# Ledger of designs, part 2: VH-VL binders against Increased recombination centers protein 19 (IRC19)

Target 1, 188 residues: Increased recombination centers protein 19 (IRC19), of Kluyveromyces lactis (q6cq02)
Amino acid sequence: MVLIKSRKSIVTATNVCINSSSKFYLTEEQVQSLGDKEFLTASYRRFLRMRQFISKRQMVKESYTTYLRYKFKIEDFELKRSKLLSVSGMSAMDFRSSVQKSLCFLIKAFSISDAYSKDMIDDSHKCKKIIKNLLTVDYHRNRIINRSSNMYQYYRKDFTFFTDGQNIGLKQFEENLMRLNECLGTRL

## First folded at step 4 (VH-VL)

Design s09 (from x2 with heavy chain T28E A33K; framework fv_disitamab)
Fold by ESMFold2-Fast, scan of step 4:
Structure s09 (fold): chain C 188 residues (1-188), chain A 121 residues (1-121), chain B 105 residues (1-105)
Amino acid sequence: as target 1 above (188 residues)
Amino acid sequence: EVQLVQSGAEVKKPGATVKISCKVSGGEFSSYKIHWVQQAPGKGLEWMGRIIPIFGTAYYNQKFKDKATITADKSTDTAYMELSSLRSEDTAVYFCARGYYDSSGYYFDYWGQGTLVTVSS
Amino acid sequence: DIQMTQSPSSVSASVGDRVTITCKASQGISSWVAWYQQKPGKAPKLLIYAASSLQSGVPSRFSGSGSGTDFTLTISSLQPEDFATYYCQQYDSYTFGGGTKVEIK
């Protein structure tokens, strides 16, 4: 578990809210008053700063950077969601809220506070396991598709990639992660 | 083994607030979602909202977002639903139900016995 | 947003009859349908999940089938304790069907 200390951290009953240093966190003013481009840039910088806490291993740091670039620059989240869940319509969670909740999830996974109870520490460990598993799966996915012209295009192909016998586990993982995103309001 | 036990029936005046409890026993509380479902007299089932106790994150059917507040207390393995500004239309049986928050979490494997809320003068 | 349409709204049947209840989704939902039984004055009980998986403890006379938009719950030989209202539910936004009341003839 990586320790991150902040003099102004507030731990709430929801365990997803933040009110602390803007170096790793978004302030409420930033979430509400920044323009979309500025908000996205500020968010990306915070996610990137977390890279140092994800792992000391270079391979894992590189996997994190690759996944982060995919999420911010390539992913069509609503299309991916509609294909994985077989639903119409967009997610109910506001974009800014979902990005903020995703950052809080990541910070919670790799930090503890002096204010954390045993239950909060247990929650943090579960979040960390989810992130570690996510990066491991992304690493294996990249090994399968990474030198083809079909990088992440399988969401457009009505899941033909996922119907291959060898890729069944990837489909199940993606579906489970998207269901978790629905429950938590995140965009992991 | 697993059971969800709800608080007893309530009779309230219009404009009042009511808080219904749902205590989970015989299983892990924080690993599951707790959902709330309304059934008006002679009507079918309508989903109201859910909470993930591990994160305290509530999510609502838009129809009920201004009416219901869903909370959870991990220390007592109890979920709550508070209904505000009660009207006659809120007279119904309210059920809590459990679902996993992973890939199997979109159906309800165990249900509470239901709580009848009657709103009358 | 996904609508679930159950038919029939009610059916009159005798003990030993085969009863079939249909549920139609307004769009494709793969196999993400559950079926519940509700007896008067009681909470609903899960019968079937993932369109065709029988919940532990549920009698084998209950079965589910279908995928995409069309789903069916079948009771192969109706018993006295099966007179109840049945609901389908889709996993997105937890929308329930209107219910089917199985009544004694």
Scores: ipSAE 0.000, ipTM 0.441, lowest interface PAE 16.8, mean pLDDT 76

Design s10 (from x2 with heavy chain I52R; framework fv_disitamab)
Fold by ESMFold2-Fast, scan of step 4:
Structure s10 (fold): chain C 188 residues (1-188), chain A 121 residues (1-121), chain B 105 residues (1-105)
Amino acid sequence: as target 1 above (188 residues)
Amino acid sequence: EVQLVQSGAEVKKPGATVKISCKVSGGTFSSYAIHWVQQAPGKGLEWMGRIRPIFGTAYYNQKFKDKATITADKSTDTAYMELSSLRSEDTAVYFCARGYYDSSGYYFDYWGQGTLVTVSS
Amino acid sequence: DIQMTQSPSSVSASVGDRVTITCKASQGISSWVAWYQQKPGKAPKLLIYAASSLQSGVPSRFSGSGSGTDFTLTISSLQPEDFATYYCQQYDSYTFGGGTKVEIK
């Protein structure tokens, strides 16, 4: 059932369908032609636009915004990857492609088209579960170490957060997410 | 098993209209688009248009927008294409196909058997 | 708008041969390419979608590759049932290549 139809999205009783590519997606020309700073800015804005579809609850929106800022402004992805996967050397994945794939993963998680097959709808639900779990884990991480501390420095070489038995569940989640990133080419 | 079954061959005089049906079975009709493709004798494939039954809106190749009218009936899982003001140039096999959505558009995972429309005096 | 140029227009081959068909788009279409097989008097059959994904039930001797503007369909060891016409299609705005007829030598 369609309730609201626009060039940007179609809203049904149970679904949101994003039917305009220009506002939420990056074109291949933008991915190839933009400078690194411009590419990151364009990407960040698109991830921020997805906030409206993540949840109507302020707590969830706040968790999303906090995680997004961490990913774009603070995270040392290659260091985090090397520690979680116990590997040396950098990811073979192209940075821009991985950012684009991450955006597509997020859109897929929260946009269901009425033209989708059952399998595509099932895939969308799996992606949504992954994002919800990710945000839940990040919320609990922030609660544990308080927002006034250096909460995102536990991937540093000298930090032993993951050797503490109380934190082993967080380590397992982060390892599984990083293995998923390797499989899908994403940077979740 | 997904099947698309089209109506039988038609022979028409110039200026007539013809309406071709495409009945979909074994799948979720409303979750897919039904596309129409023309193949003139000895020629290749040309896309004519599509309908997404769940939205009820037909979209057309500009070349065919004044020639073809595409409709669907959800209750019978049947799509239709009507061709008006037939000319000898409209002689062709017309295929319906089910579109499966991938990223920017539809690829055609199942096809009807085709309907030959012959326009002659 | 988007033109799909398919080559060759025809190829003569023997059973067991490796056959390659190419398709070039007039502009970038990512991986939005499908390949179809059509036998005389029959409807087309989907072989490959998303440039390289094999449709279920299609023999593994068929493979697709490419991205952007250049795409290839390969039949690694031609069988008697493979003599047919093959079409590429971009599905960003639905244009087909001109077709390649694979004929018996």
Scores: ipSAE 0.000, ipTM 0.431, lowest interface PAE 20.7, mean pLDDT 78

Design s11 (from x2 with heavy chain S31D I52K; framework fv_disitamab)
Fold by ESMFold2-Fast, scan of step 4:
Structure s11 (fold): chain C 188 residues (1-188), chain A 121 residues (1-121), chain B 105 residues (1-105)
Amino acid sequence: as target 1 above (188 residues)
Amino acid sequence: EVQLVQSGAEVKKPGATVKISCKVSGGTFSDYAIHWVQQAPGKGLEWMGRIKPIFGTAYYNQKFKDKATITADKSTDTAYMELSSLRSEDTAVYFCARGYYDSSGYYFDYWGQGTLVTVSS
Amino acid sequence: DIQMTQSPSSVSASVGDRVTITCKASQGISSWVAWYQQKPGKAPKLLIYAASSLQSGVPSRFSGSGSGTDFTLTISSLQPEDFATYYCQQYDSYTFGGGTKVEIK
């Protein structure tokens, strides 16, 4: 996957084509010059603006907002990565590049144009399926936490699932997603 | 409110070409994809292809890519489908439909009334 | 290519009956399924999209369910105007089921 350089700037109720000058992209100046707190705030706002294009279904929009808050406020990405992949080093991709690539992945997933080749459209659809699957899994995980035994109460903050055989499916999903993150340089 | 109106029935000889129209009214033509669906007599529905008028690029079911040509004219809010080298097996009702994008692709929220194309012996 | 297998091919029912139509995808398609109603000589009409979302103006007796590979359309209490052919469609790559004709008993 490569970073998006430009998209046509058309906004509709169900699909989005956006250019690199839109309020949905971080400028190169912002990526290079903002302090860490300001960079995270600017990034969070752009991810949040994408909420309107994820789905018109309220449940999916709520799942997206919940997952986004988890990623920005709760997740310890490097700790999660080290445990899921059984590695001792930090990720090769720097923090700001990973966040930027994750935003570009999301924009690619929900920005389409019939002026693009079929391969580019197919690639966009695959990215969209990944995001939809991610939100579906997170929705079910939240339902489990709300009604489950104490073993799942820490899933989002302490990774008890990585030592617990009863949640093998969730562990496999997280491992596969982290392997995808390694290949793409993202933090999905 | 939103209405898709197709051109009238056609009777053609084998080897001929036919071009059918689909005029969209009561909504924004350019922001939606227009799809074409074939229904042979007594049979089910088969997707042929689509065009989004704002971009002008058509996409086809591989079965129809050498048979059908889909175009759009934004100035008249009309989509067209041309069938070439007609054969008896092309006899069918052809529907246009408006595509509404959801997640992975388009579902069809409004349909034209259909155009019967008969290829005579 | 994704195949949609729809069953039954026909069903005879009476007004007031509960009618269930099923559709199976040859591979996972999440919730990307729509259901259409077609009366003889007429264009199809959208009933359900995203597997379970009721289209505006469609009576509440119609409902859809399912995800992944197995999908169902239910008519809770069949009315005279519901005698028609019903089609499922996956809209990841646009294949239709073979249709189910709901006819009078």
Scores: ipSAE 0.000, ipTM 0.438, lowest interface PAE 20.2, mean pLDDT 78

Design s12 (from x2 with heavy chain F55W; framework fv_disitamab)
Fold by ESMFold2-Fast, scan of step 4:
Structure s12 (fold): chain C 188 residues (1-188), chain A 121 residues (1-121), chain B 105 residues (1-105)
Amino acid sequence: as target 1 above (188 residues)
Amino acid sequence: EVQLVQSGAEVKKPGATVKISCKVSGGTFSSYAIHWVQQAPGKGLEWMGRIIPIWGTAYYNQKFKDKATITADKSTDTAYMELSSLRSEDTAVYFCARGYYDSSGYYFDYWGQGTLVTVSS
Amino acid sequence: DIQMTQSPSSVSASVGDRVTITCKASQGISSWVAWYQQKPGKAPKLLIYAASSLQSGVPSRFSGSGSGTDFTLTISSLQPEDFATYYCQQYDSYTFGGGTKVEIK
C-alpha cells in the first residue's frame, strides 16, 4: 500500500495526476528544469521504488523490472504507437508529462485510503488490474517472442504479428493499452 | 474538423425521462473523454459527469449521480446522457464537451451547441 | 469539492480597455485552470488552459497567469467581440467559477 494523499498531494477518482509533495513524484519545477538524462534517471528510480508494491511473488517483481528496463532503454514508443493504432504523426502529449502520468498511474494502482470515494477505489482497482494484465501479457510475450536475446523484436519496422490465437490476444491487449495511453496521456 | 452535434430541444412533463445525444465527428471518439455540463437559465456552468470510452466507465458529480446516466455507443461515435424523474429545477441547457487531458484532468477543447430541456406542467 | 470564487461578477468596459478577471481556488490546484468565453445563446469557447497556455486560434490579447490558488485572465485591449461572460474552471475535479459578465459601458 502506498499512501499518496497529503495536504499537497491529490489523487482524484477521475484523473492520473502528478503532485510535487510526494517523494514518489518529481516536483513540477524539476520536471520542467532537469536535463533529459537527469529526468530519466530520477523517473526510473521512482518506478523502481514501486517494485516492492507490485507483488509479493519474485517472478512478478522480475517481470516488472524487465518491462521497466524495456520502457526506458529499448522502447521506440512512437513507432510502437504508429503500428498499434495505424496512425502517422507524433503523440500530442509532452514526453516528460507522459512519463510522470505513467508513474502516477502506477502509484494510484497501489494506493488505498479510507478517505477515497467509491469512484477513487474503483479507479485504483482498474489501474491495478491493468498493471496485472500488462505484466501477465509481458510474461507470455517473453515466452513466445523472446526465446532468444532479441527482446521485444515484434515492434521492429518489418515485423508482422502472428495470426494464431495467442498473438491475436496479445495484439488486442496492446492496442487497447495504447488507446488508454492516448486518453490518459500515459506511456504504459 | 472536430465537431460535437447534440440532439434538439425537448419539452417534458414532470416525472418524465429524457435522453440527449452528442455525436462526435472529425476525431478519434474512443481516445477522448466526453463530459456533460448543465447551465440553468441565467446561471453558470456545472459539471455533471463524463465517460471514458476506453475505460468503459462513467464518472459523476455526486449531485447528479442519481439523476443522470451517461453512456456511449462506439459504433456510432455518440455519447448519451439520460435524465430521470424530471422536475422543474432540471430545466437547463445541457452541453457535451470533449475532454483534452492535461496534467490532472480534462479541459474542454470542443463543445456541442447545447440542448435545451424544458420541464413544464 | 474545490470552490472557485470568481471576481468581479460583472464589469462595464469600453473598447480598448484592459480587463482583469480573478479566480481564487479554495485549495491548491497547481496550474490546472482553464478559462472559457461564452456569448449569449452560444456554447463556451476555450481560451486558456494550464493557467497560462493560449489555445490555438485565440487572439494574443488574451493571457492567463497564476498558480496554486490565485489565477488571473487579462484582456489587454478589449474589442467589440469580447463582450461576453467569462468562466474559470479548475480541472482537477471540475468546478467552475461563478462567471464574469463583461458589458459595454
Scores: ipSAE 0.000, ipTM 0.492, lowest interface PAE 13.3, mean pLDDT 78

Design s13 (from x2 with heavy chain A33R F55W; framework fv_disitamab)
Fold by ESMFold2-Fast, scan of step 4:
Structure s13 (fold): chain C 188 residues (1-188), chain A 121 residues (1-121), chain B 105 residues (1-105)
Amino acid sequence: as target 1 above (188 residues)
Amino acid sequence: EVQLVQSGAEVKKPGATVKISCKVSGGTFSSYRIHWVQQAPGKGLEWMGRIIPIWGTAYYNQKFKDKATITADKSTDTAYMELSSLRSEDTAVYFCARGYYDSSGYYFDYWGQGTLVTVSS
Amino acid sequence: DIQMTQSPSSVSASVGDRVTITCKASQGISSWVAWYQQKPGKAPKLLIYAASSLQSGVPSRFSGSGSGTDFTLTISSLQPEDFATYYCQQYDSYTFGGGTKVEIK
């Protein structure tokens, strides 16, 4: 059932459909012509705008906001990638393309339409599951990390943190997520 | 093409603060970090900290965390380092340097000319 | 904390000599090593990055080698303008070697 319909989005009792021309997507002009600072700001605003669709639960919304801050303000993606994959080469995907693909992944995860095929709906559900698992793992990671340490700090060490029995699952998750990023060209 | 220009020499009394600027021209914020390096007279190089200019996020060498504050003004492409509670041991040349990311991490491809800070009593 | 031990602390050499400077890391750092040249009163200049990659504009007589914990900078035929202090750096967490002063014999 359709509750609200517009050119930008369709909201139903069970579904949210975000039109590809909506303000949730970056325009081609924005991807091509904005300066780097402006591009990151525009991208961050779009990711933050998706907060409304992630969950009604306060804790999940808070986890999402915390994760976005980490990704946009703290993360050294290429250093993290090199450490997790044990590689010396930079990612092949252009930075702007990676950010745009990450936004599209998030929109796909939380947008379905009655007009979509079963395959498109199934794909959306898989993406949604990945994002929900990501936020759950990030929530637990923040709870087990010693307050004197931060996410970026342990990527620079010899990774003894990840060999601690209680943290093996975290290492495996982050490696798997980075391998997914390699396949999709994303920066999740 | 890329140039880092630092503010001029400073002479300060013990207990004072000093703020050094590093203006970056050319280059992209997404591809670099700004680092600060101390060199005491006749001594070697010591890393103090770095900042991600886009976001103003700073990281410090443990030795300098209570001495130095690194900031950036994104609108003017200028990084700053403020030193507090100056002592004679802080007399040194301070360099800013750009950490360009490659496949192996960040190395310092361009350096500022250095700023001499003299602390005398 | 990664320690970078650089040797020798000084070397006396003549124009045309082959000069070798070594740098040892306290733990494995892959190829995350850079070499810098510093002349008195001037800022350091990047010579080598990723242990063996020559920076654009740097003469081909400079070369770097090594991986893991042992790294070497070589000047194949020393020129008058090469008398300077040289520093190695690991850029995983940014520690410098103590420096090697290359001085005229």
Scores: ipSAE 0.000, ipTM 0.483, lowest interface PAE 14.0, mean pLDDT 77

Design s14 (from x2 with heavy chain I54L; framework fv_disitamab)
Fold by ESMFold2-Fast, scan of step 4:
Structure s14 (fold): chain C 188 residues (1-188), chain A 121 residues (1-121), chain B 105 residues (1-105)
Amino acid sequence: as target 1 above (188 residues)
Amino acid sequence: EVQLVQSGAEVKKPGATVKISCKVSGGTFSSYAIHWVQQAPGKGLEWMGRIIPLFGTAYYNQKFKDKATITADKSTDTAYMELSSLRSEDTAVYFCARGYYDSSGYYFDYWGQGTLVTVSS
Amino acid sequence: DIQMTQSPSSVSASVGDRVTITCKASQGISSWVAWYQQKPGKAPKLLIYAASSLQSGVPSRFSGSGSGTDFTLTISSLQPEDFATYYCQQYDSYTFGGGTKVEIK
């Protein structure tokens, strides 16, 4: 069942992922067959296109762009995951699938219609709240940790950010987000 | 370690209701899906539904939509499943399980020990 | 609704034997298949997920293969603790196979 149709997206009752749109989503065939550099470039462009749905406010769009840059150019996701979850060993999630699931999460967060079931509306609102909280947290963290061009190295061996009592809430948020990533197969 | 501990066996009369609990330890409750699975005596496994406590929304197998109600209480790290209007065919072991997301859905990495519900006149 | 047809329903085997169990989906489910082991009176235990990924702590004699509609669980050298019932599951919409009882010859 299709609930919303647009030039760029189709939303169903059970799957927020776009059925056939090359503007926001790569096909499973493309996801599996593209080279790593091509896959990352294509994915980055699709995440960037989501910026139009995040907010009309320039400051929020800029925060989103800064976070995307961190995710694609700076982040060592497996190191961050191991530090937050206190686990050894690599994520069981397929890298390419997790990137696409993250994109679907964004689409779900910012796609809403009166045609949605109550369950879909509630879930979409919670996803939207998570993204808004993530961007708010990242904005404040960036202001606190003014670390030039390599600013997002929190999970280096020598970093003790989460031992600071005033940052307990931030640590809890990051841990909960990483557990959500494990549950949903995302890389938020 | 992650552990799921279910409430004890229940014997009920036809028409009664029963509420089964599943307490999760290991600090992963709110962000992971909790699923419920039925196994009738000598039979296989059948999925009933799930809840992600963070979202609070339960999803059901259509077969069980009018029979089961799945809820969660984050304050006690406990998921619940209530069965209404019990009949003899509801006699089964009920398992809770933690869902780990992969691509399209959840596989079940940790399971509760099971709760036997017997419906007899 | 996606049906999972598991075969055989039972197999008699000896320690050291190679055992194969197959599972067929009524429609394409990519690699979204898990395999579980259940001993009498116990909860199921995850062995394999994503059709071929071995769960941590599970012995390497267990392996899974397949994609699309046809899937196989293999036990390369059966051990005494492996006598159990095995279930496949597709987790796109959560249906289980009927189970395969691996019993002593």
Scores: ipSAE 0.000, ipTM 0.487, lowest interface PAE 13.5, mean pLDDT 78

Design s15 (from x2 with heavy chain A33T I54M; framework fv_disitamab)
Fold by ESMFold2-Fast, scan of step 4:
Structure s15 (fold): chain C 188 residues (1-188), chain A 121 residues (1-121), chain B 105 residues (1-105)
Amino acid sequence: as target 1 above (188 residues)
Amino acid sequence: EVQLVQSGAEVKKPGATVKISCKVSGGTFSSYTIHWVQQAPGKGLEWMGRIIPMFGTAYYNQKFKDKATITADKSTDTAYMELSSLRSEDTAVYFCARGYYDSSGYYFDYWGQGTLVTVSS
Amino acid sequence: DIQMTQSPSSVSASVGDRVTITCKASQGISSWVAWYQQKPGKAPKLLIYAASSLQSGVPSRFSGSGSGTDFTLTISSLQPEDFATYYCQQYDSYTFGGGTKVEIK
């Protein structure tokens, strides 16, 4: 796991990230004051900086970049959520806060601090496993479905792709990830 | 309809351990956090901790970290809280509550009926 | 640690009265405040979340306002079923106010 060094940045298990460094974290000012386009750009850059900590393997780094582009450019999160959880209505999660929580999840997954308790270290290992499994699932998904300019389009038009028996494992993974998103306030 | 049903009242001697259950029905157990709240007789509410059922990972109020252990059993949609080394000051009603995420944390949209734990010699 | 100071501790009121309860945070908590109603021997019930959002099924006579450090719960026209203890809660790190008992005059 990677130790992220910053004299004034802290991540807590209980609270929102408290940061003075903008290199890996979003500042309070950026979360609350930037326009939507500027906020998305700043967020995307922070997620890209984490690529170096995901894996040393170029293939895994490229899978991460592809998934990140999907999340920021293509995904209809609320539609995907409503279909996977069979619920109506929007999530209670504020978009900007959920993006910040997602970044904190990623930082937690790939960093360790000497201030972390055993429980926090164990949680970090579970977060890392989820990110690695997510990237593996995305790789398999890419092999099953022909990619085009409208990658991941099966989420937008029809969810019958996930009712086919051969794809049930993918649906179960996506459902579990969305349940985790509800629980943590993230958008993984 | 979402319901949280807690186990019945307990009477314990000082130094004993007690384990309280909270059964969740009507909603997706793994989609939400379960929180525990203490209310001493005639007093207000105090947050003790929460669990993320999907991971089994618990987070505690520092005041309760050496007193309470929070666990979850996903197969039965049940959360548990165990209190160790009971003292008279632990006499209280203990509530479980479902956490709904908003921005920075969780508000509690559904509550269990409460479990009275009495510690007396 | 964020402290929530709730006032008053109790208020005596009559049916039809306007009741106002205040809650002050020791530091800025944006709109991360919920309000709960608790009747004797019962569990708390969520009334308001995000400082001003009314929970489904809660009567419109209940309203919340405020941001930053100062928050208010208002009952516009008190009904017999509203006699209870009310608690504010900040949910950045989960501290409750001391409670306000609304009792019959």
Scores: ipSAE 0.000, ipTM 0.493, lowest interface PAE 13.5, mean pLDDT 79

Design s16 (from x2 with heavy chain A33K I54F; framework fv_disitamab)
Fold by ESMFold2-Fast, scan of step 4:
Structure s16 (fold): chain C 188 residues (1-188), chain A 121 residues (1-121), chain B 105 residues (1-105)
Amino acid sequence: as target 1 above (188 residues)
Amino acid sequence: EVQLVQSGAEVKKPGATVKISCKVSGGTFSSYKIHWVQQAPGKGLEWMGRIIPFFGTAYYNQKFKDKATITADKSTDTAYMELSSLRSEDTAVYFCARGYYDSSGYYFDYWGQGTLVTVSS
Amino acid sequence: DIQMTQSPSSVSASVGDRVTITCKASQGISSWVAWYQQKPGKAPKLLIYAASSLQSGVPSRFSGSGSGTDFTLTISSLQPEDFATYYCQQYDSYTFGGGTKVEIK
């Protein structure tokens, strides 16, 4: 069963999202053959194209763009993961696979079709709720804590921001999101 | 090695409630759903429902929606299934099983050992 | 609701026999079919997924085929440990077939 059918984009029940003609996906050949810089650039453009489906509200689109920039330009994912989960070693999921799974997560979150089973519809609603909560948390984080602060540095080796009681809610959200990333193989 | 370990056999009276646990251990706990399957004596397998432990939200086979409640404790990677208003027809072995929640498919790669629930007066 | 009709309900076979079990879906399910083996008193064990992919550790005498609505599990040369009940499953919405008991002739 097809989970979503967009302009030349097809996602199946097994969460395979590679389609050779789609502007929203990289082909399997591209995923395997592109250099790392080109892969990141092509993926970033596809994430940006999803912005139209996240919301028509400008504020939400801006939050989404800011979060994408953080993920692609600033985040040290493995360091953040090790800090939040208190583990050593790298994630089991291949980097390129995790990026593609994250894109599929977004596509699943913002698509509803008459072809979907009830389980798939319920799953899509949960994914959408996760993305909306993520963007809401990121918006409040940026509003409360000036961007010139060390907020994007809170996963540095020497930074202990989460020992502050005022940040317990943020820490819990980030930990839950990282556990979701472990469960799904994503990098949300 | 990944293992799903279920709680022990239960004997209950009609009208009682029973809660069965399924603890996932022995490996990484990423990329899975936990499913529950009923097998009545001498009968086949019937899917009851599933939960993604992280989300804590269950989805049910409509046949079991009013009978079963599936929950999860994310801190211990343990799923639970509670059966209410037990009748003799609920006597069965109950299995938990793990399904991947990724591109490898939703088939059940590991199963718990089963929990026999006997409803007798 | 997708129904899986499995046949035969039972088959009597001898060691060395070729055994074929079929499963029919009430609607198209692509290749989203798994096959499980269950021995008395034990949990089911995954044999085949995606209609034709052999699970790691499963002997090569087991094979699966089919797509759409018609699926087949084949045991090319039955061994003593293969006497068990076999179930097909579609995993779009998790419906099992009724099972096939493979018994000693």
Scores: ipSAE 0.006, ipTM 0.479, lowest interface PAE 13.4, mean pLDDT 76

